# VH-VL binders against Nicotinamide mononucleotide adenylyltransferase (POF1), part 19

Target 1, 258 residues: Nicotinamide mononucleotide adenylyltransferase (POF1), of Saccharomyces cerevisiae (p25576)
Amino acid sequence: MKKTFEQFRKSNLLFQVLKGPQHLECQKLFVLDSSFNPPHLAHFQLLSQTIKNFKLKDTRSHVLLLLAVNNADKLPKPASFPTRLEMMCLFADYLQEKLPQSVVSVGLTVFSKFIDKDKILHEQFVKGCSADIGYLVGFDTIARIFDEKYYHPLKISDVMESFMSGSQLYCLARGDCHLSAESQLRYASDILEGKFEPVIPREWGARIHVMQNDYPALRNVSSSEIRNKLKNGQVESLKDELPLCIYDYLINNKTIFD
Key: E = the ipSAE of ESMFold2; O = the ipSAE of OpenDDE; V2 = 0.75 times the mean of E and O plus 0.25 times the DockQ between their complexes.

## First folded at step 13 (VH-VL; framework fv_prolgolimab)

Design g1 (from f1 with light chain S92K S93D; at its last look DockQ between E and O 0.71; V2 from the best seeds 0.00; counts 0 for: pae E 3.5 > 2)
Fold by ESMFold2, look of step 13:
Structure g1 (fold): chain C 258 residues (1-258), chain A 122 residues (1-122), chain B 106 residues (1-106)
Amino acid sequence: as target 1 above (258 residues)
Amino acid sequence: QVQLVQSGGGLVQPGGSLRLSCAASGFTFSDYYMYWVRQVPGKGLEWVSAISGSGYSTYYADSVKGRFAISRVNAKNTMYLQMNSLRAEDTAVYYCARGEYSYAWPEYFDYWGQGTLVTVSS
Amino acid sequence: QPVLTQPLSVSVALGQTARITCGGNNIGSKYVHWYQQKPGQAPVLVIYDDSDRPSGIPERFSGSNSGNTATLTISRAQAGDEADYYCQVWDKDTWVFGTGTKLTVL
């Protein structure tokens, strides 16, 4: 992955698929946007609970694992981008095994801002397909998307109209957020009831889906928690938090988060 | 071929203890959540306990918390249920079962042991 | 303690279609699994994830789940289908069984 990542970094490309189909192949696209540092079973849980809650088990879907990369000249941080990309490819194989009727792609983008990611995916991945795009994100991301300070001096309603007409947001509520899990679960209905007007149009609440996190063992799994356990030698519990392929990768490469 | 063979049932007085065993074969034991499910004769099924493939995560029905302990020894392909402070209401046939995943979470029981009767009576 | 409500009994004529219901609040948002149990025997999984059949289960067994009701359907009922049937879900941090239904084939 080092050479492939360096080629991307030196290119003028804004988006590139590194594994799997180069363009959308299904009417339904799920985009899992994360740091993947490392990928873990709570990433899969977010996808699988979305499929369950919206009755998509028999629907062929395209899953895109998307990593936003910063300028490659930045100082080292937990797991380099090439290392993350290697793990994302392993995770893609795992997902393909678990979702045999679906297809999985791994992609890079230069964009950190969500609306720029959405724009480039419509231009370069979706390309002329009529598709329902579902973004699988954490609640902190949803909160940032609808916080007007990040759009100043523009209004959210001015910049988000196209996104809200063609895409949806899916999230699992978490107890370790600044907003309580109960408040997170009410967020979409609060929007639908007009509680954030005129800043956030009420009809946008139909595009936001915050789900109860149903599985105790996965409820508090995060990349940072896994990195901490690995650093402290607490590796036995990680077997319940990671796909086997990721677990094996981490055990054989324990220093990648140093 | 998947097999779950149980042992360890019998008669015991209230307040007593028993340990049930479930020996597995025909699959990679450590990859699977394992379960205990009980059934009062002539009545319905009730989930009792679960244990992850690694043995790290354990789960109990409220009716048995603090009295029952599930464990496994993967090198022996065997799961156990230690039942303490037994009550008459614990009288049932106890089944071990193998869990299988609904994607990211083991939600259902795809193979079952033959059952073993536990009777708690004076 | 959540409950999944099933009818106590269902009767079906040989060769006809039987339907066994499993009721629960918003059960349609959960995966429902079904087990067959004959007298003196361990349960056998017949449907998982609402509608999927394990290997070896005949296609006359099917399942559906929407709203507050999941349904096990047994078409072309045979004498050997006479058994108790249980639905089951993962709900509220537990594995929950339905109350059970005795299917009688006439």
Scores: ipSAE 0.461, ipTM 0.785, lowest interface PAE 3.5, mean pLDDT 88
Fold by OpenDDE, look of step 13:
Structure g1 (fold): chain C 258 residues (1-258), chain A 122 residues (1-122), chain B 106 residues (1-106)
Amino acid sequence: as target 1 above (258 residues)
Amino acid sequence: QVQLVQSGGGLVQPGGSLRLSCAASGFTFSDYYMYWVRQVPGKGLEWVSAISGSGYSTYYADSVKGRFAISRVNAKNTMYLQMNSLRAEDTAVYYCARGEYSYAWPEYFDYWGQGTLVTVSS
Amino acid sequence: QPVLTQPLSVSVALGQTARITCGGNNIGSKYVHWYQQKPGQAPVLVIYDDSDRPSGIPERFSGSNSGNTATLTISRAQAGDEADYYCQVWDKDTWVFGTGTKLTVL
C-alpha cells in the first residue's frame, strides 16, 4: 500500500480509485469523507442510519470511501496514509459484506475542500450522471463548511451554491462536539427558519440531515477516542466500536499510532 | 440451523432470584446482539434486555433496571439473565432472541428460543 | 414510549385476504417488523423492514408502511395462519411491540 500511495503522490493525479469500481453507474452515490484514523463502526452507522431513516434499503447505491491527502508533504499523524488506506480497504470489504445492495470503492484526492472534491468527483467519477451526491460527514465538518471565516471576503452563499445545489449532507449528532447534540439536531431546522441568513441561505436546510444515532454505544465514538483507548489499554470496549477486521488489525499493529 | 435453547426459570417467591440461560448454535454467536423478551400469559410482548456481541454493552428496559443483569459467555455460546428482587409483575414467559445482523444496530429479532416460564408468587 | 395500536381481532374466511393494521404516529418513517405467534409457541418473524420476508415465509405474507399505518397482508388465508400477530419498531432506545391481533380463519 505504501508503493500505491507513493505512486499516486508522484502521478500528480487529483483523484484516484484504489479499490472497487472506478466509476459510478448512475446510481445513488454516498461519499464517506474522513481521516479514517482508524475507520470505525460509527462510520458504518452513519451510512446505516441514513439508509434506515430515508428508507433507502432497496435502493442501489455506490459508497465511496474518500481520503484527502492534500498535506502529503507533512508526516500524517498518527497513522500514515498507507496505513489508513490499508484499513480503509479492510473497512470497504466489511461494508461490502454488510451492504449487499451497494458497491464500495476506496478513493484518494488531493483536495481538502468539499467544493473541490465535488468538482473532481463529478469530472472523474460520476462522469455525466445526473445523480445527487450524499456526503456522509461529521458535524464538525459541516460546521467548518458553513463557517464564514473560511470564505472571507467571499460569501458562503456564492462559493457553495453549486455544491449545495447538487448535494446532500448527512451527519450523526455526537456528544463530543462544540455544540450540544440537541443543537446539532436543530441545526438544519434553524437554517430553514432563516436563523443563519444571510450567511447561510435558508433553503440549504433541506439538504442538511443531522440524525440521532440509534446506536447508543456509538454516539461518542471517534477515531481520536479509539486511539486514546488503545493508548490506555482499554481494548475490550473497542470490540463494540470497531469492525472485527479493524480491531484485529489494530491489535496486531499496535505501533501504528505511535 | 440457528437454534436457541433455553433453560432455567420456574416458581419463585417475591424478592427471590432466578437465572435463565440461552444456548445458541448454528451461527457465530459473538457476532450478534442477543435479547430477552418477555410475555405475560395472554398478553403482549415486552423487550427486557439486550447485550452486544462482545458482551461489553448492555441495555435494560426501565421496568427491570437495577434488578436484572444480562451476560454472555461467548466461549460457551450461552447468554444469561440474572433476575433478582423478583416481583409478581415479572411473571411471564421469557424468550431469548437474536438480533439482526445486517445493520450495526439491530431493530428486530430474527430467531427466538422456545421460552421459559417464570412465575413469581407467594 | 411510542404506542403501536393494533385491532384486537381480525377474522378472515378461508382463501380470502386478511389485513392487520399497526397504527403509530409517523410510523411510516420507521421500519416496521411483524411476528406470528401460535398458541404455546415462540414468535416467528414473518415480515421485516416493512415488506421483506425471511426465508421460509410464504409469499402470501406481505407488508406495507406509510403515513401513520403499517399493514400486514395475508393473502389466500389458510387454517394454519390462525395466530396472534405483533408489529414492532425501534424507537428512542427501545424495542416497541404492538398490542397484538388475533387472527381467526373461518
Scores: ipSAE 0.789, ipTM 0.905, lowest interface PAE 0.8, mean pLDDT 94
ESMFold2 (binder alone), look of step 13: mean pLDDT 92; pTM 0.935

Design g2 (from f1 with heavy chain Y33W; at its last look DockQ between E and O 0.67; V2 from the best seeds 0.00; counts 0 for: pae E 2.3 > 2)
Fold by OpenDDE, look of step 13:
Structure g2 (fold): chain C 258 residues (1-258), chain A 122 residues (1-122), chain B 106 residues (1-106)
Amino acid sequence: as target 1 above (258 residues)
Amino acid sequence: QVQLVQSGGGLVQPGGSLRLSCAASGFTFSDYWMYWVRQVPGKGLEWVSAISGSGYSTYYADSVKGRFAISRVNAKNTMYLQMNSLRAEDTAVYYCARGEYSYAWPEYFDYWGQGTLVTVSS
Amino acid sequence: QPVLTQPLSVSVALGQTARITCGGNNIGSKYVHWYQQKPGQAPVLVIYDDSDRPSGIPERFSGSNSGNTATLTISRAQAGDEADYYCQVWDSSTWVFGTGTKLTVL
């Protein structure tokens, strides 16, 4: 996987699918954008609850696990990108098994901004299709996307219009964000009510879906939390937080996060 | 073939204790959540307790919290329910059940034990 | 905390279709599961995830769920279908059963 990653870096490609179908077959697309450091069951939960809450069980879908190679927002030392890709591939196999009505791909991109990710996906992955893309993200990512400080002197409403016109955002409320879980759950309705105008158009509230975290054992699961537990030797609880394949991978490679 | 065989139960006075057992076979025991569900004779079903495959995560209905303890020994393919401070309202047939996943979470019960009667009476 | 309401009893003639409802606030946003229980026996899963059937369950059994009501449908009712039926959901912190419905086959 190291060679594969280096090849990607040397190719100057902006996007590449490393595993699974190379293109969308004009079906529903879910993009799971994360650092995957490591992948964990809360990622699957996000997808699971999205399918459940919106009753998409019988809907064919494509799931794209997308890793951006430029993530400046992560403070802790990450696993190497090749290591993350290995885990992503394992996670993709896991998801494929759990989601028989879906196809799973693993992709890389050099873009950190969602507008750029969206553009390259439409150009190289969704070619010829007019399907909306569902982005599965954390609330912190949503908060960042709609933070005006990143757009000055431009308006969010102008810069993000194309993205928001063809996308849905899905996330689970969490207790470790700057906003309370309750505030997160009201975020979309607040937008619809115009509480963030003129910065965020009220109509965008209909395309943002903050869901309640319904699985108690997964409510506090994060990659950083998993890394900490691994470092501290708290490995038993990780079985409830990780797919078995990821658990085994981490247990057999304990120096991954050193 | 998946099988859940229960043992334990019986008659006990209020304030007493009982331990139920559920022996599993026909599947990888440690991969599944296990449950206790009880039913008062002639009444409906009530979830009592849950335990994750690893045994690390446990959950209890409010009606039994602090009094009941669920556990499992995966090497023995056996789950237990320790019932302390028993009350008359705990009288019921207790079932062990295997949890099955709705995607990322075990939401329903696909296999059940034969049940065991627990009677709490003075 | 959540309450799943079922009719106390439902009657159906042999060969006809029985429908058992399960009411709950916004139950349509959840997956509903159904169990059959005959006298003196343990419950048996007959429908999971609103409409999926376990192996061994006849195609006569089907399920649907929308809005505030889930429905178990038993077509071509047989004498052996006479039993208690329970709906069930996962709700944030607990596994919740419906009140149960006694199905009588006439």
Scores: ipSAE 0.781, ipTM 0.904, lowest interface PAE 0.7, mean pLDDT 94
Fold by ESMFold2, look of step 13:
Structure g2 (fold): chain C 258 residues (1-258), chain A 122 residues (1-122), chain B 106 residues (1-106)
Amino acid sequence: as target 1 above (258 residues)
Amino acid sequence: QVQLVQSGGGLVQPGGSLRLSCAASGFTFSDYWMYWVRQVPGKGLEWVSAISGSGYSTYYADSVKGRFAISRVNAKNTMYLQMNSLRAEDTAVYYCARGEYSYAWPEYFDYWGQGTLVTVSS
Amino acid sequence: QPVLTQPLSVSVALGQTARITCGGNNIGSKYVHWYQQKPGQAPVLVIYDDSDRPSGIPERFSGSNSGNTATLTISRAQAGDEADYYCQVWDSSTWVFGTGTKLTVL
């Protein structure tokens, strides 16, 4: 993966698919945008609960694992982008096995902002198909997406119109967030009731889906928590937090987070 | 060929203790959550306890919490249920079962042992 | 914790279709699993994740789950289908079995 990643970094490409279909093959696209450092079962939980809650088990869905990189400096730590890409490919195979009605792609982008990711995915991955993109995100990401300060001096309602007309957001409520899980679950209905107007148009609440976390044991699973457990030698519990293929990779490559 | 072979049942007095064993073969034991499920003769199934593949995570039904202890020794491909402070209502056939994932969480039991009878009677 | 309610018994004529229900509040948001238990035997998984069949389970066994009801359907019922049937879920805190249904093939 090191050569493939360096070819991308030296290219003028803004987006590239490295594994799986190069373009959207299904009417529904889910984008899992994460650091994947490493991928883990809470990533899978977000995807699988979305599929279940919206009755998509028998619908062919396209899943894109998306990693954002930039063109500058010696980043990132702890795991290098080529190492993350290797784990993303293992995770893609795992997802394909577990979700036989789905197809899985792995991609890279240079963009950090969701409006820019959305534009490039519609242009280069969806390619004029009439399909919504469903972004699988954490609640802190939803809060950042709709924080006006990141778009100043432009109004969020103007900047985000294209994004909100072509895309949706899916999220699991978190037990350890500063905003309570109950408040998170109410977020979409609060928008629909106009509580954030004029900054956030009320009709956008129909495009945001915050779900009850049905698996409390996975609430605190994160890439950073997993890296901490590896550092401390607490490997016994990691089988409960990782797909087996990722667990085996980490145990056999213990230095990747050094 | 997945096999779960149970042992350790029998008659015990109220307040007594008993240990059930479940020996596994035909699969990589440490990769799977394991379960105890019981059935009062002539009645329905009741989940009792669960243990993760590593043994790190354990779960108990409220009716047995504090009295029963699930454990496993992966090097021996064997799971155990230590049952203490036994009561008459613990009388049942006890099954061990192998768990499988519904996507990100283990939810169902794809293979079962033959069952062993525990009778708690004065 | 939710109670998964099943009818005590269901009768079906040989060759006809049997339907066994499993009732629970918002059970459609959960994955429902089904087990067959013949007299004197351990349970056997027949449906998992609402509608999926393990290897070796004939296609005449099918499942559905929506709203407050999950249903196990056995088409072209055979004498060998006579058994007790249990639904089961993870309910966000524990693993829960339904009350059980005795299927009689007439």
Scores: ipSAE 0.579, ipTM 0.837, lowest interface PAE 2.3, mean pLDDT 89
ESMFold2 (binder alone), look of step 13: mean pLDDT 92; pTM 0.941

Design g3 (from f1 with heavy chain Y101D A104L; at its last look DockQ between E and O 0.78; V2 from the best seeds 0.00; counts 0 for: pae E 3.7 > 2)
Fold by ESMFold2, look of step 13:
Structure g3 (fold): chain C 258 residues (1-258), chain A 122 residues (1-122), chain B 106 residues (1-106)
Amino acid sequence: as target 1 above (258 residues)
Amino acid sequence: QVQLVQSGGGLVQPGGSLRLSCAASGFTFSDYYMYWVRQVPGKGLEWVSAISGSGYSTYYADSVKGRFAISRVNAKNTMYLQMNSLRAEDTAVYYCARGEDSYLWPEYFDYWGQGTLVTVSS
Amino acid sequence: QPVLTQPLSVSVALGQTARITCGGNNIGSKYVHWYQQKPGQAPVLVIYDDSDRPSGIPERFSGSNSGNTATLTISRAQAGDEADYYCQVWDSSTWVFGTGTKLTVL
């Protein structure tokens, strides 16, 4: 995967699919945008709980695992991008096994901003289909998406209209965020009530879905928590936090987070 | 051919202890969450406890926390419920059950053991 | 005070259609599962995920779930369908069973 990553990094490509179908194949697209360091069962939970809560078990969905690689500002270096890509491919196989109706792709992008990701995915992955993109994200990501400082000198309302007209945001509430889990769960309705006007148009609240975390075993799972457990030799609990293929990969490669 | 065969049960005094067993066959035991669900004779069903396939994660209904301990030995294909500090209200038929394996978190119970009666009375 | 309310009993004539309801606030947003329990026996799963049947359950068992009500439907009722029926959900913190319905086939 090192060679493939270097070829992408040296190319003029803005987006590339590395595994699975090159273009959207289903009416529904879910994009799981994460650092995947490592991928874990809470990533799958966000996808599976979205499918459950919106009654999509009988709907074929295309799932894109998306890694952004142009992100040099303040970036820790726990695992290399080639290593993450290898695990993402294993995770894609896991997702296809667990969701046999789904189609899974693995992709790279140079863009860190969601507006740019959305634009390139509509242009190069969706390619004229009328499907909405559902982004599967953490609440900290939602908070960043709607923070004015990342769009200055432009207004969010001016920049984000195209994104909000063609996309949905799906998120599980977490207790380790600045905003309480209860406040996170009210976030969409607070927008619909106009509490963030004029910065955030109220109608955008219909596009944001914050869900309670329904899986007790996964409520506190994160890539950093997993990396710490691996360093500390606490590997038995990781069986409940990782797909078996990722667990085996990490046990056989414990130094990748050094 | 999935089978869950229970053993244990019986009459015990309040404050006493009892251990229930559930022997599994016909499936890869370590892949599945396992459960205890109880039913007062003639009444409804109540979830009691759950354990992950690895055995690391355990869950309990509030009414039994601190008194009951679920465990499993995957090499023996067997799950256990250790019941301590038993009370009259713990009197019920106890079922072991297998959780469905469609997602990470089982929402329903696809196979059940035959049940065993636990009676707690003076 | 159970979260999932079922009628205490339902009667159906032999060969006719029985409907057993399970009420809960916005239960349509959850997957509802149904169990049949005959006297002295363990529960048997008859419907999962609102409307899916396990292998071995006759097609005359069906389910639906929308709004505040899930319904188990048993068409062409037979004497062997006489049993207690429970709905069940996962409600984000625990597994919740309905209050139970005794189905009597006349």
Scores: ipSAE 0.436, ipTM 0.771, lowest interface PAE 3.7, mean pLDDT 88
Fold by OpenDDE, look of step 13:
Structure g3 (fold): chain C 258 residues (1-258), chain A 122 residues (1-122), chain B 106 residues (1-106)
Amino acid sequence: as target 1 above (258 residues)
Amino acid sequence: QVQLVQSGGGLVQPGGSLRLSCAASGFTFSDYYMYWVRQVPGKGLEWVSAISGSGYSTYYADSVKGRFAISRVNAKNTMYLQMNSLRAEDTAVYYCARGEDSYLWPEYFDYWGQGTLVTVSS
Amino acid sequence: QPVLTQPLSVSVALGQTARITCGGNNIGSKYVHWYQQKPGQAPVLVIYDDSDRPSGIPERFSGSNSGNTATLTISRAQAGDEADYYCQVWDSSTWVFGTGTKLTVL
């Protein structure tokens, strides 16, 4: 994966699919954007709950695991990008097995902002399709996306219009965010009620889906939490937090987070 | 083929204890959530307990919480239900069942054991 | 907490179509699963995820789910279909069963 990653960096490409289909087949697209450091079952939970909650089991979909490699000149910590890519590929295989109605791809992009990610995906991956893109993210990401301080002096309503017009946002409520889980769950309805106008158009509330985290075993799972457990030798619970392939990878490569 | 074979159960006095066993075969045992579901004779089905593939995560119905303990030994392909402080209302046929593996969190039970009768009576 | 309500009993003539309903508030937003239980036997999964059939289950068995009602349909009813039928959903960390329906084949 080192060579592959270096090749990407040298290519000056803005986006590249490293595993799986290179283009969308005009079907629903789920984009899972994360650091994947490491990938874990809470990532799968986003997909799983989204599919279940919205009755999408029989709906064909494409799942794109997307890794942003912006600031690649800085040494990524703790795991290297090639290492993350290896794990992402393993995770992709796992998802492919668990999601028979979906195809899974692994992609790289130099863009960290969702507006830029969305643009490049429409240009190079979706290409000619009017497919609905569902972005699977954490609530903190949603909060950041709709924080006016990042757009000043421009309006969010102007900058994000194109993105929001063709996208859905899916996330799980968590207890470790700046907002309570209850507030997170009300976020979309609050938007619909106009509580954030004129900063956030009320109609965007219908495109934001904050779901309850109904999987007790995964409620507190994060990449940092997993790394901490590994560091502390607390590996007993990791089988409930990781796909077996990732678990085995981490156990056999214990120094990747050093 | 998937098989779940149960053992244990029987007659016990109120306040007593029993342990149920469920031996699994025909699949990778550790990959699946396993469950206990009970049925009062002539009545409906009630979920009792669940355990993750690793055995680390366990779940209980409120009616049995604090009294029952679910466990598994994957090396033996066996799941257990330790029932303590048994009450008359615990009288039921107890079934072990396997959760489906289609998604991360099982919603239904695709295979069942033959059941074992637990009778709590003085 | 959620309650799944089924009719106590349903009768069907041999060769006819039986329909067993499962009522629940907004049950259509959930996946519903169905089990068949014959006397003295363990339940058997006959429908999952509203309308999917496990291998070995006849095509005579079908399911639907919309609004507040899920329905198990048994076409061309046979004597062997006489059993108790239970609907089931997962809801908020609980696996909830319906009250059960006794199907009699006449």
Scores: ipSAE 0.790, ipTM 0.903, lowest interface PAE 0.8, mean pLDDT 93
ESMFold2 (binder alone), look of step 13: mean pLDDT 93; pTM 0.942

